VHH binders against o29008. Designs and how they scored, part 1

Scores and structures below are computed, not measured.

Target 1, 271 residues: o29008
Amino acid sequence: MDREEIKVAVLRMEGTNCEDETVKAFRSLGVEAEAVHIKQFYSDMIRFEEQRSVFDYQCLVFPGGFSAGDYIRAGAIFSARVKSVLRKDIEEFIKMGYPILGICNGFQVLVELGALPGFDEDKPLAEKPEMALAMNDSSRFECRPTLLKKESEKCIFVKNLKKDVVMFPVAHAEGKVVFPSGKEDEYLERLTSNDQIVFRYVDEKGDYAGYPWNPNGSFYNIAGICNATHTVFGLMPHPERAFFGYQVGRREGYGDGYCIFRSVVDYLEKL
Positions, changes and structure headers below are counted from each chain's first letter, unless a header gives other numbers; Kabat numbers aren't used for antibody chains.
F, E and O stand for the ipSAE by ESMFold2-Fast, ESMFold2 and OpenDDE, each averaged over both directions (binder to target, target to binder). V2 = 0.75 x the mean of E and O + 0.25 x the DockQ between their complexes.
[cut] marks letters that were taken out.

## First folded at step 1 (VHH)

Design f01 (framework vhh_8fcz_2)
Fold by ESMFold2-Fast, scan of step 1:
Structure f01 (fold): chain B 271 residues (1-271), chain A 122 residues (1-122)
Amino acid sequence: as target 1 above (271 residues)
Amino acid sequence: QVQLVESGGGLVQPGGSLRLSCAASGFTFSSYAMNWVRQPPGKGLEWVSGISGSGGSTTYADSVEGRFTIIRDNDKKMVYLQMTSLKTEDTAVYYCAKDLYWGSGEYYFDYEGQGTQVTVSS
């Protein structure tokens, strides 16, 4: 489809700090993008002209924010809201092949919705969460640059990425990827055989090292994964904060996050 | 100024039934999805059920599907949770919630009061 036909919805969560950076990234690539409060999909309090359907868009983004440490599980509350008002529409959106991106807290939302790891192509949203994002092994808020090795060739979000290692910042207290007890090896085999592991944390030599290079202790150094159809992608680091060169200390040009957003636009233009 | 007042909890034996009520004020009730959320002793919040503003769509957590029914009366500004076949695992404080969401590590609930305690015990 033509670029002028592409519209991206960056879902607004109250207190979210990252949706404007994501909107700016997509708009800089020549596509329409807007922040959309979830109420615009279901509330009569919103004026008719501002009401939206999920199907008004070709890409949904659950944006990143950061966790300061809470007594309640991050992401569960927002995912419960999405389930209550949008479950059927999101399932159809995924079945139609339209991309969904979840960043940081947004990755947690996709996990809680059952969209990730998303092993069953016929059931885009699982009945129960099949994995979790737990508290960092350090038990502290981690905020730093991370180095990520690209592991997937099929994920639509990394098709434009030709570098082996990228640098994206993290900012989270609950970023540890965990799988059900006793099923870690089974999940790892399924994810690797279907090319669903997208990024893994590495050190400056490209080795899969532990802390601080794996900032949260995630299983298998996993930083991001996609679903079985490779169109739903979640990651803990923030590519929207590495889009422009000036965001990562470069004088000009683009940061490594550029290729994530460009890959989505390229995918949709071919759809 | 949003106020949500839960009631109807109590002690019930396994297999029993309870109906929880939520009286809403301070907002245009029919414009918002309403939810029931629970917090078991020593655990985090668990979403239970949701109903759209019009009442035309309902959703349930797997753990309660087929046993609980969420209903709303927009004229009375009430949300109800009809609970049947109660299990010991259903023991929790139940909260009625408007605008149940989070952002940047913060949780937002447009609810007031202590919730209503449901204890399922022999």
Scores: ipSAE 0.000, ipTM 0.115, lowest interface PAE 18.6, mean pLDDT 79

Design f02 (framework vhh_8fcz_2)
Fold by ESMFold2-Fast, scan of step 1:
Structure f02 (fold): chain B 271 residues (1-271), chain A 121 residues (1-121)
Amino acid sequence: as target 1 above (271 residues)
Amino acid sequence: QVQLVESGGGLVQPGGSLRLSCAASGFTFDDYAMNWVRQPPGKGLEWVSGISWNSGSITYADSVEGRFTIIRDNDKKMVYLQMTSLKTEDTAVYYCAKGYRYSSGWYFDYEGQGTQVTVSS
């Protein structure tokens, strides 16, 4: 489809209406993108012209979130509402081949929803979570650049990525990828054989190293994975914070995150 | 093969204290986070507290923070829950759980047999 026909929803729950880096990234690529409060998909108590359907969009983004003080964690309340009101629509959205991106807390939402690792092509959302994102092994909030090696050729979010290693920042307390006890090797075999591991943390030489290069202790250095159809992608690092050159200390141009967003736009233009 | 065996539960009056113990076997204990979860009568499971593999990260549910303390001993393959200032609302079966708490919930691949804590006057 033409770029002018593509519309991206960047989901929100609580907080102020403000433009985020993800909306700016997509708009800079010539596609329409807007922040959508999740209640716009289900509440009849908002004005009709502000109501939305999941199917008004061709891409959904579950963004990362941050909060301070006594506030409820955005990821927990966001996940609960998605499960209660949108499950059937999201399942159909995935079956139709439309992309979903989950960043940081958004990756946790996709895991909790049962969309990742998403082994069953005919059942996009598992009935219960099949993996987790756990507390960092470092026992602290990690906020730093990370180096990620591209592992997947089939994930639609990395088709435009030509280089082997990219730099995206992390900002999380709960980023450790964990699989069911005693099934780690089984999951690894399935994920690697079906090209579902998208990024792994590496050191400055491109080797799979432990802390601090693997900032959270994730199994197999996994930083991001996609589902069996390669259209639902979750990662802990923030490509939207590495989109523009100025975000990564460059005077001009784009950062490594540009290719993630460009890849999904290219995919949608071919639908 | 994997076993988690809780003990230390009982009947206590409001304001009292109890120490729960969990003995782990059948897995590499110091590779995994350990948690305490509870199920009050007629309600679902509630996460209570978690401790990372090295005791470097410890978290508590808001309802128990300041009253409960989670401790692990990797050499003995034990995790403990020291409970003080107990309230009637703390009445539940308490389970030791191997697994992880994350921002949108928790994932436990093994839970123990449970130990009953009753706080009643």
Scores: ipSAE 0.000, ipTM 0.132, lowest interface PAE 18.5, mean pLDDT 81

Design f03 (framework vhh_8fcz_2)
Fold by ESMFold2-Fast, scan of step 1:
Structure f03 (fold): chain B 271 residues (1-271), chain A 122 residues (1-122)
Amino acid sequence: as target 1 above (271 residues)
Amino acid sequence: QVQLVESGGGLVQPGGSLRLSCAASGFTFSSYSMNWVRQPPGKGLEWVSGISSSGSYITYADSVEGRFTIIRDNDKKMVYLQMTSLKTEDTAVYYCARDRYYDFWSGSPDYEGQGTQVTVSS
C-alpha cells in the first residue's frame, strides 16, 4: 500500500494530550500516527469525531513508559479491558497480517492478552497468559543502555536491521522473561525453531552474559519475541528512545531504533 | 509560558562536587517527571537522570550512577542534581527537561531549559 494509506495508532494512558516519541518516529518516516485512548475504540459516550475503529489503522503500538504505580498491575487491568471489548477485532487484525508492537509495559500487555508467545496461528490471542514478565533479579529499577543481538530473520520489525547488535535503553522494575514451570525447554525449542526470539541481551563482545548485560535475569537472555506469524512483536528495551542520534549520545542522524520503525513501514508498503 | 531555569554550574577540579538546581514555573510541576540531560563539547545530548512526578522512581545513566543524586521538591517546584566525584568527561552543558506526559514518565523530554555549564578541569 501507499505510505499515505498507512495510519498507526499508539495507545495511551488516559489524560495525555501530547505526542510521544513513538508518534514522532512514525511521522518522521512519512506515515500518519496518533495517540488513541482505548475508549475511542468502544465507547459511544465520547464525541463521534473522536471515535475510532481498530481497522482505521494498519499498525497498533502499546508504548513504553511508566507511572508512579505498579505498571504490571496496570498492564493486567488494561489488557483485561482490551480483551473484553476488542478481542475479536484484534484477532482479526492479526489474522489480516497487520503488525502490533509492544514496548516495555506494552510487551507486558501483549503477554497478558495472550498474543505472545502466540504459538497458534489459528488462535492469535490465548485464553490465559502463557508466559510472564517477572520482577528483575536485582529487585531494582534498571535504567541503562543494553546491547541486543538480533536472532530473527522473519520478524517484520527487524527486516530492515542489517546490524547484528543494537543498543536500546531499558527502564523497568519488572522485565524478567519467564515461562511456565517445567515448560522452559519446550518453549525455547518452539521459539527458536519458528524464529520467534527476536533479541537477546549480550555483552560488549557479543556473548550471552549475565548481569548487568542481562539487566533483569530473563530466561535465555531474551529481550524480545514475536508471535508465530512474526507480525506481533514485544520487547522490554525502548527502540523509540534510540530512534534519533541525540537520544543515544550521537551528534547527528539516527540511532539503532530507527530500523525497527522503518521495517514496519517497509512491510506495510509491500502489503 | 513554561519555564525551566538551571543554575549551579561552574568550574570545578576533578574529584570535586557541584549541585545543580532547576526552578520550574508555568505548569503543574508535581504532575510531571523531570530529567537532567547534558551535552558535552562537540557531542550530542546525553540523558543523565530522571525522577518520577512523586519521586518514587529514580533512574541514572550508567556513567553517573553512584556519583550523582537527583532530588525534587514539589512544594518549591525545584529539581536538583547533586554531583560528586566529578570527572573531566562530565564536562558539559546540563539541561533540566520536563517529561512530555502528565503523571507518566515516557522518557520524551520537552521544554528543555536554558542550560548551565559544568567544566571539570585542573
Scores: ipSAE 0.000, ipTM 0.150, lowest interface PAE 15.8, mean pLDDT 80

Design f04 (framework vhh_8fcz_2)
Fold by ESMFold2-Fast, scan of step 1:
Structure f04 (fold): chain B 271 residues (1-271), chain A 123 residues (1-123)
Amino acid sequence: as target 1 above (271 residues)
Amino acid sequence: QVQLVESGGGLVQPGGSLRLSCAASGFTFSDYWMNWVRQPPGKGLEWVSGISWSGGSTTYADSVEGRFTIIRDNDKKMVYLQMTSLKTEDTAVYYCARGEYYGSGSYEPFDYEGQGTQVTVSS
């Protein structure tokens, strides 16, 4: 589609503070983007001119925010609300091939909606969550740069990413990827065989390593995954905080996060 | 019983400063978002600012961003609104409110509101 036809909705969630940065990232790429409160999709108490349909947009972003106790609680409440009022619209949105990005507590929302790991191409949202984001092994809020190795060739969010290792910051208290007890190997085989593991934490040599390189103790060093159709992507690190060069200590240009946003714009232009 | 008691209002000149206080009791203060909302003379209630359970996140209405700062002290069960560069349009009764704010651009009902404290910005 033409770039003028692309509109991105960055959903406003209780306790988030990354909507503006994500909106700026998309707008810098020449795409229309706006922050949208979830009530605008379902409430008739909102003024008509401010009401929205999910189908007014070609990409939904559940943005990040600090994961410091109350933010995780807010994310759980938000996902329950989305399930009650938008479940069918989001299922259709995914089936139509439109992308969804979840960052940090947005990844938690996608997990709780049953969108990730999203093994069933015919059923975009599982009836019950099939994984969780648990408390960090350190039992502390982790806030640091992380190094991530690209593992997927099929995820639409990394098609423009030519580097093997990127640097995105984390800021979370509950970032540990966990799968159902006793099923970890089964899930790993399914995710690997269908190219659904997108990023894994690595050390400065590009090797898989534990704490502090894996900041939360995530299973298999998983930092981000996508669904079976490769159009729904969730990750704990914040690519929107590594979009511009000035965010990562460069005078000009772009940071490693640029390619995440550019990849989805390129995908939509070809759709 | 849930109680929210505001104080600190008064008469101030344009460009001046005031600090509002809200004392909370009757609930686990650290489990709730707290907000400041206001009602200007002859107008409806409008949301001003909110602060998360831990104080780690704050939000502000566009009209007050950069001029007002919301703070909380969970040990004292207090929430504060530090107001600077006050304008005549900031004249209102200010209420402390418990609950989540969803940012619809206008005031939304909260679980509980206090009695209010009058702020008048005039020469």
Scores: ipSAE 0.000, ipTM 0.119, lowest interface PAE 18.5, mean pLDDT 81

Design f05 (framework vhh_8fcz_2)
Fold by ESMFold2-Fast, scan of step 1:
Structure f05 (fold): chain B 271 residues (1-271), chain A 121 residues (1-121)
Amino acid sequence: as target 1 above (271 residues)
Amino acid sequence: QVQLVESGGGLVQPGGSLRLSCAASGFTFSSYEMNWVRQPPGKGLEWVSGISSSGSTITYADSVEGRFTIIRDNDKKMVYLQMTSLKTEDTAVYYCARFPYSSRWYGMDVEGQGTQVTVSS
């Protein structure tokens, strides 16, 4: 499709603070993007002109940016609302091949919706969550740059990423990827066999390493995964905070996060 | 005393090639990530490329990927930028920069003296 036809919705509720950076990132790539309060999708109390459908958009973003002390509460409220009012629409959206990105607490929202790990191509949303993002092993808020090795060739969010390692910052208290007890090896085999592990934390030599390089203790150093159709992607680090040069200490130009957003636009242009 | 000395710039025609060099002294070179940044006339700094302390992790700005190659030699305390298929928009002062890992996301300023690259006929 033409770029003029591409519209991105960055979902907003009380406590989100990264939606503006994500909106700016997409708009800098020549596509329309806007912050959309979740109530605009379901409330008849909103003026007609402000009402939205998920089908008005070709990409949905669940942003990061809840405060550390309120992360679980804010994310749980957001997830519960999405489940109750948008579950069927999001399921159809995924079946149509439209991309969804979840960053930080947005990754947790996708997990709680059952969209990730999303093993069943015929059932985009599981009835119950199949994984979790647990408290960091350090039991502290982690705020630092991380190095991420690209593991997937099929995820639409990394198709235009040519380098092996990128640097995105993390800012979270609950970032540890965990799978159901006793099923860790089963999940790892399923994710690996279907190219669903997108990024893993690495050290400065590009080796898989523990803390502090794996900032939260995530299983298998997993930093981000996608669903079985490779169009729904969640990650704990913040590519939207590494999109513009000024965000990574440069006065102009782009950071490593640019390629994530460009890949989405490229995918949609070919759709 | 930390010093970074850039060289290798000059006037080159579109489609040409140049190799920039940066000689480091006054710090443990093999322990630091090294970066190339550039400043076009009348514009701010633009990050170009980065290389990890060991050389295992390399990153490029989209505008130069496929055309530029960053290389380091820890024994010689050098970092290089091999530029090919140069375009007029590559015209800038190129700087070699050392970034502390913790400050990459918070602020970046030039430490070197820079070397001028001018792409024109």
Scores: ipSAE 0.000, ipTM 0.096, lowest interface PAE 19.8, mean pLDDT 79

Design f06 (framework vhh_8fcz_2)
Fold by ESMFold2-Fast, scan of step 1:
Structure f06 (fold): chain B 271 residues (1-271), chain A 123 residues (1-123)
Amino acid sequence: as target 1 above (271 residues)
Amino acid sequence: QVQLVESGGGLVQPGGSLRLSCAASGFTFSNYAMNWVRQPPGKGLEWVSGISGSGGYTTYADSVEGRFTIIRDNDKKMVYLQMTSLKTEDTAVYYCAKEWLDYGDYEGYFDLEGQGTQVTVSS
C-alpha cells in the first residue's frame, strides 16, 4: 500500500492521556492518524460524518495512560464493551493481516479480548482471557524508564529495530504478566517456540534481573508479547513516550520508540 | 448531580425471570445511552446490555443475547432489563450505567452511581 492509503485509528479509552503523542508519531511518518472514540463505531446518536468502521483503518492502537481509583472499574467496563460491540470486526481485521498495537492499558484490553497471547491462528480472539496482567509485586504505581531487550525477529512492530536494548518508560499500577497456575512452563514453551515474546526487562548490562529492573515482577521478565501471526502486539512500557528525542532528553531526532511506529508503517507499505 | 437507583433483584430459580429497573435523575436522560453491567461474586465487572438515548439501537453481551431485553422509558426516566431463562451464572450485583455521548470525552464510557441490585439464581 502507498502511505496516502494508510490510516491509523487511535482508540480513546478510560484513563488514557497518550492519544495525541501516538497520533503525532504516525503523522510525523507521513501516515494519516486520528483519535477515534469507540462510540463512533456503533452509536446511532452521532452524526454520519463522524461515524467510523474499523475497516476505514489499516492499524488500530489501544493507547496507554493512567488508571487511578474509579478508572480501573471504567477500564474493565470499556474492555467488555469493545469485546461485545467490535469483537467480530476486530477478529476479521486481524485475519486480514492488519496490525493492532496495545500500550499499557491497551495491552490489558488486548488480553481481556483474548487477542493475546493469541495462540490459535484460526481464532484471533479467544472466548475467555488466557492470561492476566496483575498488580505490581511492589503494590505500588511504577513510573520510570525501563530497559528492554528485543527477543523477537518476527513481530512486525520490531522489524525496523536494530538495537539489542531500548529504553521505554513505564507508568502503571497493574502490569505483571501472569499465566494460569500450573501452566507457566507450557505457555513459555509455546511463546518462545513461535517467537511471540517481543521484549523482556533487563538491567544496564543487558542481563535479566529482578526488581527494580523488572518493575512489576512479570513472569520471565516479559514486557511485551505478540500473537501467533505476529501482527497484534501488546506491551506495558510506552514507546509513544520515547518517539521524539526531546521526550528522552535528546536535543534532536528520535528516541527508541521511533522504530516501533516505523516498523508498522513499513509493514503496511509492503501489504 | 447524576443519580441512578437500581431495583428489582432477588432470588430466583434457574429458568426463571426478573425485571430490573433503574431510576435516573440529575441529567437530560434522553441524551445518554444507558447500560446494564454486572459483577458476579469474586469477579470483575462485565457489560451486559446497552440502549441508545432514543431507544432505536440496542446491544447485548453474547452470554445474554436472546434471553435479556433492555428497554427505556424516556418520559419516566427509567431503563429496564427484562431477564428470562436465568442461569446460575447470571448471579451478580447488577448496575445501571450512564454512557457519555460526547465522542471526544476521555472521562469514561460509563458512570456507576448506584449501589446496584442483587440477583441470585439458585435452586
Scores: ipSAE 0.000, ipTM 0.183, lowest interface PAE 16.1, mean pLDDT 79

Design f07 (framework vhh_8fcz_2)
Fold by ESMFold2-Fast, scan of step 1:
Structure f07 (fold): chain B 271 residues (1-271), chain A 123 residues (1-123)
Amino acid sequence: as target 1 above (271 residues)
Amino acid sequence: QVQLVESGGGLVQPGGSLRLSCAASGFTFSSYWMNWVRQPPGKGLEWVSGISGSGGSTTYADSVEGRFTIIRDNDKKMVYLQMTSLKTEDTAVYYCARSYEYTGGTYRYFDYEGQGTQVTVSS
């Protein structure tokens, strides 16, 4: 489709502190983007002109935030409301091939909604969550740069990414990827065979290493994953905080996060 | 919660001076780097300057080095940008931004920014 036809919804509600940066990122790429409160998708009590359908958009973003108080509640509140009122529409959105991005708390939302790991391409949202994001092994809030190795060639959010290693900041207390007890090897095999592991934490040599390089103790150093159709992507680090060069200490231009947003725009232009 | 409020922008002649101010609230001010970033008309955002939590370290973009000075007053929770020898190229909306304190590497991560203050350098 033409870029002028692309519109991105950056969802907002309690605990979404990064929505403005995500809106700016998409708008800088020449794509229409707006912050949308989730009640605009389901409430008849708001003005008609402010009501929205998910089908008014070609990309949905569930953003994250840096508020420590939001990490315990934001994902559960967000996913409960989305699941209750929008489940059918989101399933259809995914089946049509439209992308969804979840950052930090947004990744937790996608996990709780059953969209990730999303093994069954015929059932985009699982009936119950199939994984979790647990408390960091350090039992503390981690806020710092992380190095991430690109593992996937199929995820639509990394097609424009030419580098093997990128640097995105993390800011979370609950970011540890965990799979059901006794099923870790099964999940790893399924994710690896279907190219669903997108980023893994690495050290300065590009090697998989523990704390502090793996900031939360995530299984297999997983920092981000996508669903079986490679159009729903969740990650704990914040690419929207590494989009502009000025955000990462560069004189001008773009940071490593640019490629995540550019990739989805490129995907939609080919759709 | 976290709030950053810029002020001090305006119209100034080339070669003139302006001082921008940013009032911070909702966090332990002295624990964070503070930055100025700007967006010229029709261009992307450009990082201008940063100052460490203690004020002991300052950094500047090449384009403003020697002309701009970043200052902070931790008792008042204020950060300032003293701009001298202003050029038409300095015309932009200027934003105050909080960042993660990083002692190495090349990255600065901005987690909050204000609404901005307009600086116009024109005759």
Scores: ipSAE 0.000, ipTM 0.138, lowest interface PAE 17.5, mean pLDDT 80

Design f08 (framework vhh_8fcz_2)
Fold by ESMFold2-Fast, scan of step 1:
Structure f08 (fold): chain B 271 residues (1-271), chain A 121 residues (1-121)
Amino acid sequence: as target 1 above (271 residues)
Amino acid sequence: QVQLVESGGGLVQPGGSLRLSCAASGFTFSTYAMNWVRQPPGKGLEWVSGISWSGGSTTYADSVEGRFTIIRDNDKKMVYLQMTSLKTEDTAVYYCAKTPFYDESGYLDYEGQGTQVTVSS
């Protein structure tokens, strides 16, 4: 489709901090993007002209934030609202091949919604969460750069990524990827066989190493995964904070996060 | 070698103002975005505000927008946080944090020692 036909919804609710950065990233690529409060999808109290359908958009983004998670889990609450109101629409959205991106807290939302790991292409949203993002092994808020090795060839969000290793910042207290006890090897085999592991934490030599390089202790150094159809992507690091060169210490140009956003625009142009 | 030194904290009454300062050294300050983050007593770290390398773009947490202003002086290698209309819930240790390096060996902890802000009557 033409760029003029692409509209991205960056979902907003109380406490979502990164939607402006994500909106700016997409708009800089020549596509329409707007922050959409979740209530615009379900509340009759919103004026008709301000109401939205997920089908008004070709990409949904659940953005990250800097909430430390020492109170109510914002991701779980946001996911519960989305599931109760929009579950069937989101399932159809995914089945039509439209992309969904979840960053940090947004990855937690996709996990709680049952969209990730998303093993069953016939059931895009599992009835119950199939994995979790647990408290960091350090028991600390981790806020720093991370190095990530690209593992996937099929994820639509990394098709334009030329580099083997990228740097995205993390900012989270609950970033540890965990699978059900006793099923870790089963999940790893399923994710690996279907090219669903997108990024893994690495050290400066590109080796899979523990803390501090794996900032949260995630199983298998997993930093981000996509669903079975490779169109729903969640990651703990923040590519929207590595989009412009100046965000990552370069005077001009773009950072590695640019390729994530460019890849999805390229995908939609071919759709 | 990277060093960030925060200052300017103190005791202030609700509705008052403070200006925090962050002095940077050991890196090319003018090429990095800078942030303020805070940690309230007994709670996790909360991002407060960010400013681009040039000072041309700023962003704020919802809880402080309209009350706090982040500014930088690249010649002096300083970041400031001007805080107005302070509330008791702004009580925290405030840290200055550099946006991550884009180098493939770039993991280092660049958060400073912090400066304590206490808002009470």
Scores: ipSAE 0.000, ipTM 0.128, lowest interface PAE 18.8, mean pLDDT 79

Design f09 (framework vhh_8fcz_2)
Fold by ESMFold2-Fast, scan of step 1:
Structure f09 (fold): chain B 271 residues (1-271), chain A 120 residues (1-120)
Amino acid sequence: as target 1 above (271 residues)
Amino acid sequence: QVQLVESGGGLVQPGGSLRLSCAASGFTFSRYAMNWVRQPPGKGLEWVSGISYSGGSTTYADSVEGRFTIIRDNDKKMVYLQMTSLKTEDTAVYYCAKLDEYVWGSYDYEGQGTQVTVSS
């Protein structure tokens, strides 16, 4: 479709931020994007002009931005509301091939919805969560630049990305990717076989290293994964905060986060 | 040689304010975007704020947005970080930085930085 037909919803509710940076990123690429309060998708108590359907959009973004102290509770409440009122629509949205991006807390929302790791192409949302994002091994809030090695060729969010290593900042207290006890090898085999591991933390030489390069202790240095159809993507680092060059210390132009958003637009133009 | 010298840190109570300064030399300051990064005790570097070479665009880490303001004076070769509503989590050594083009994810900073301690 033409860029003028593409519209992105960046979901918002009380305690959510980062939506302005994501909106700005998409708009700078020539596509319409707007912050949408989750109530706009289900409430009959708001004005008609303010009401929305998920099908008014071609991409949904679940942003980060809850405080570290409220992360677990806020994420669970957000996930429960999305699951109860929008589950069927989100399943259809995924089946139609429309992309969903979850950043930081948004990655947690996608995990709690059962959208990630999303092994079953015929069942976009699992009945129960199949993985978790646990407290950082340091037991502290981690906030710093991270280097990420691109692992996937099929994820629609990295198709435009030509370089092997990108830099995105993290800001989280619960970023540790964990799989069910005793299932770690099985999950790793399935994710690797289906090209679902998108980014892994690396050091400045491009090697898979532990703390501080793996800031949370995530299994296999996983920083981000996508579902089996490669259209639902979650990651702990913040590409929207690495979109413009000045955000990452470059003279002018774009940072590495640009390619994530550009890839989505390119995908939708072909859809 | 590139040199960035930070100052203005100190001990401050929660809710207080500080203004950090960075004096730059050894490069054409007005042609580079500038950043503030910080290192909390026992942690890695955390990006805080950035400003374009012209000062026309600014951006901030979620943890400081609405509380910190980055500004620059190209004539004086200075970049500043105005910090308000300081929290104990803001305790760190603050570095003025530009990206090291040879090492992705690292910043070109100098000296010991400037220590900010937020405690009651």
Scores: ipSAE 0.000, ipTM 0.138, lowest interface PAE 20.1, mean pLDDT 80

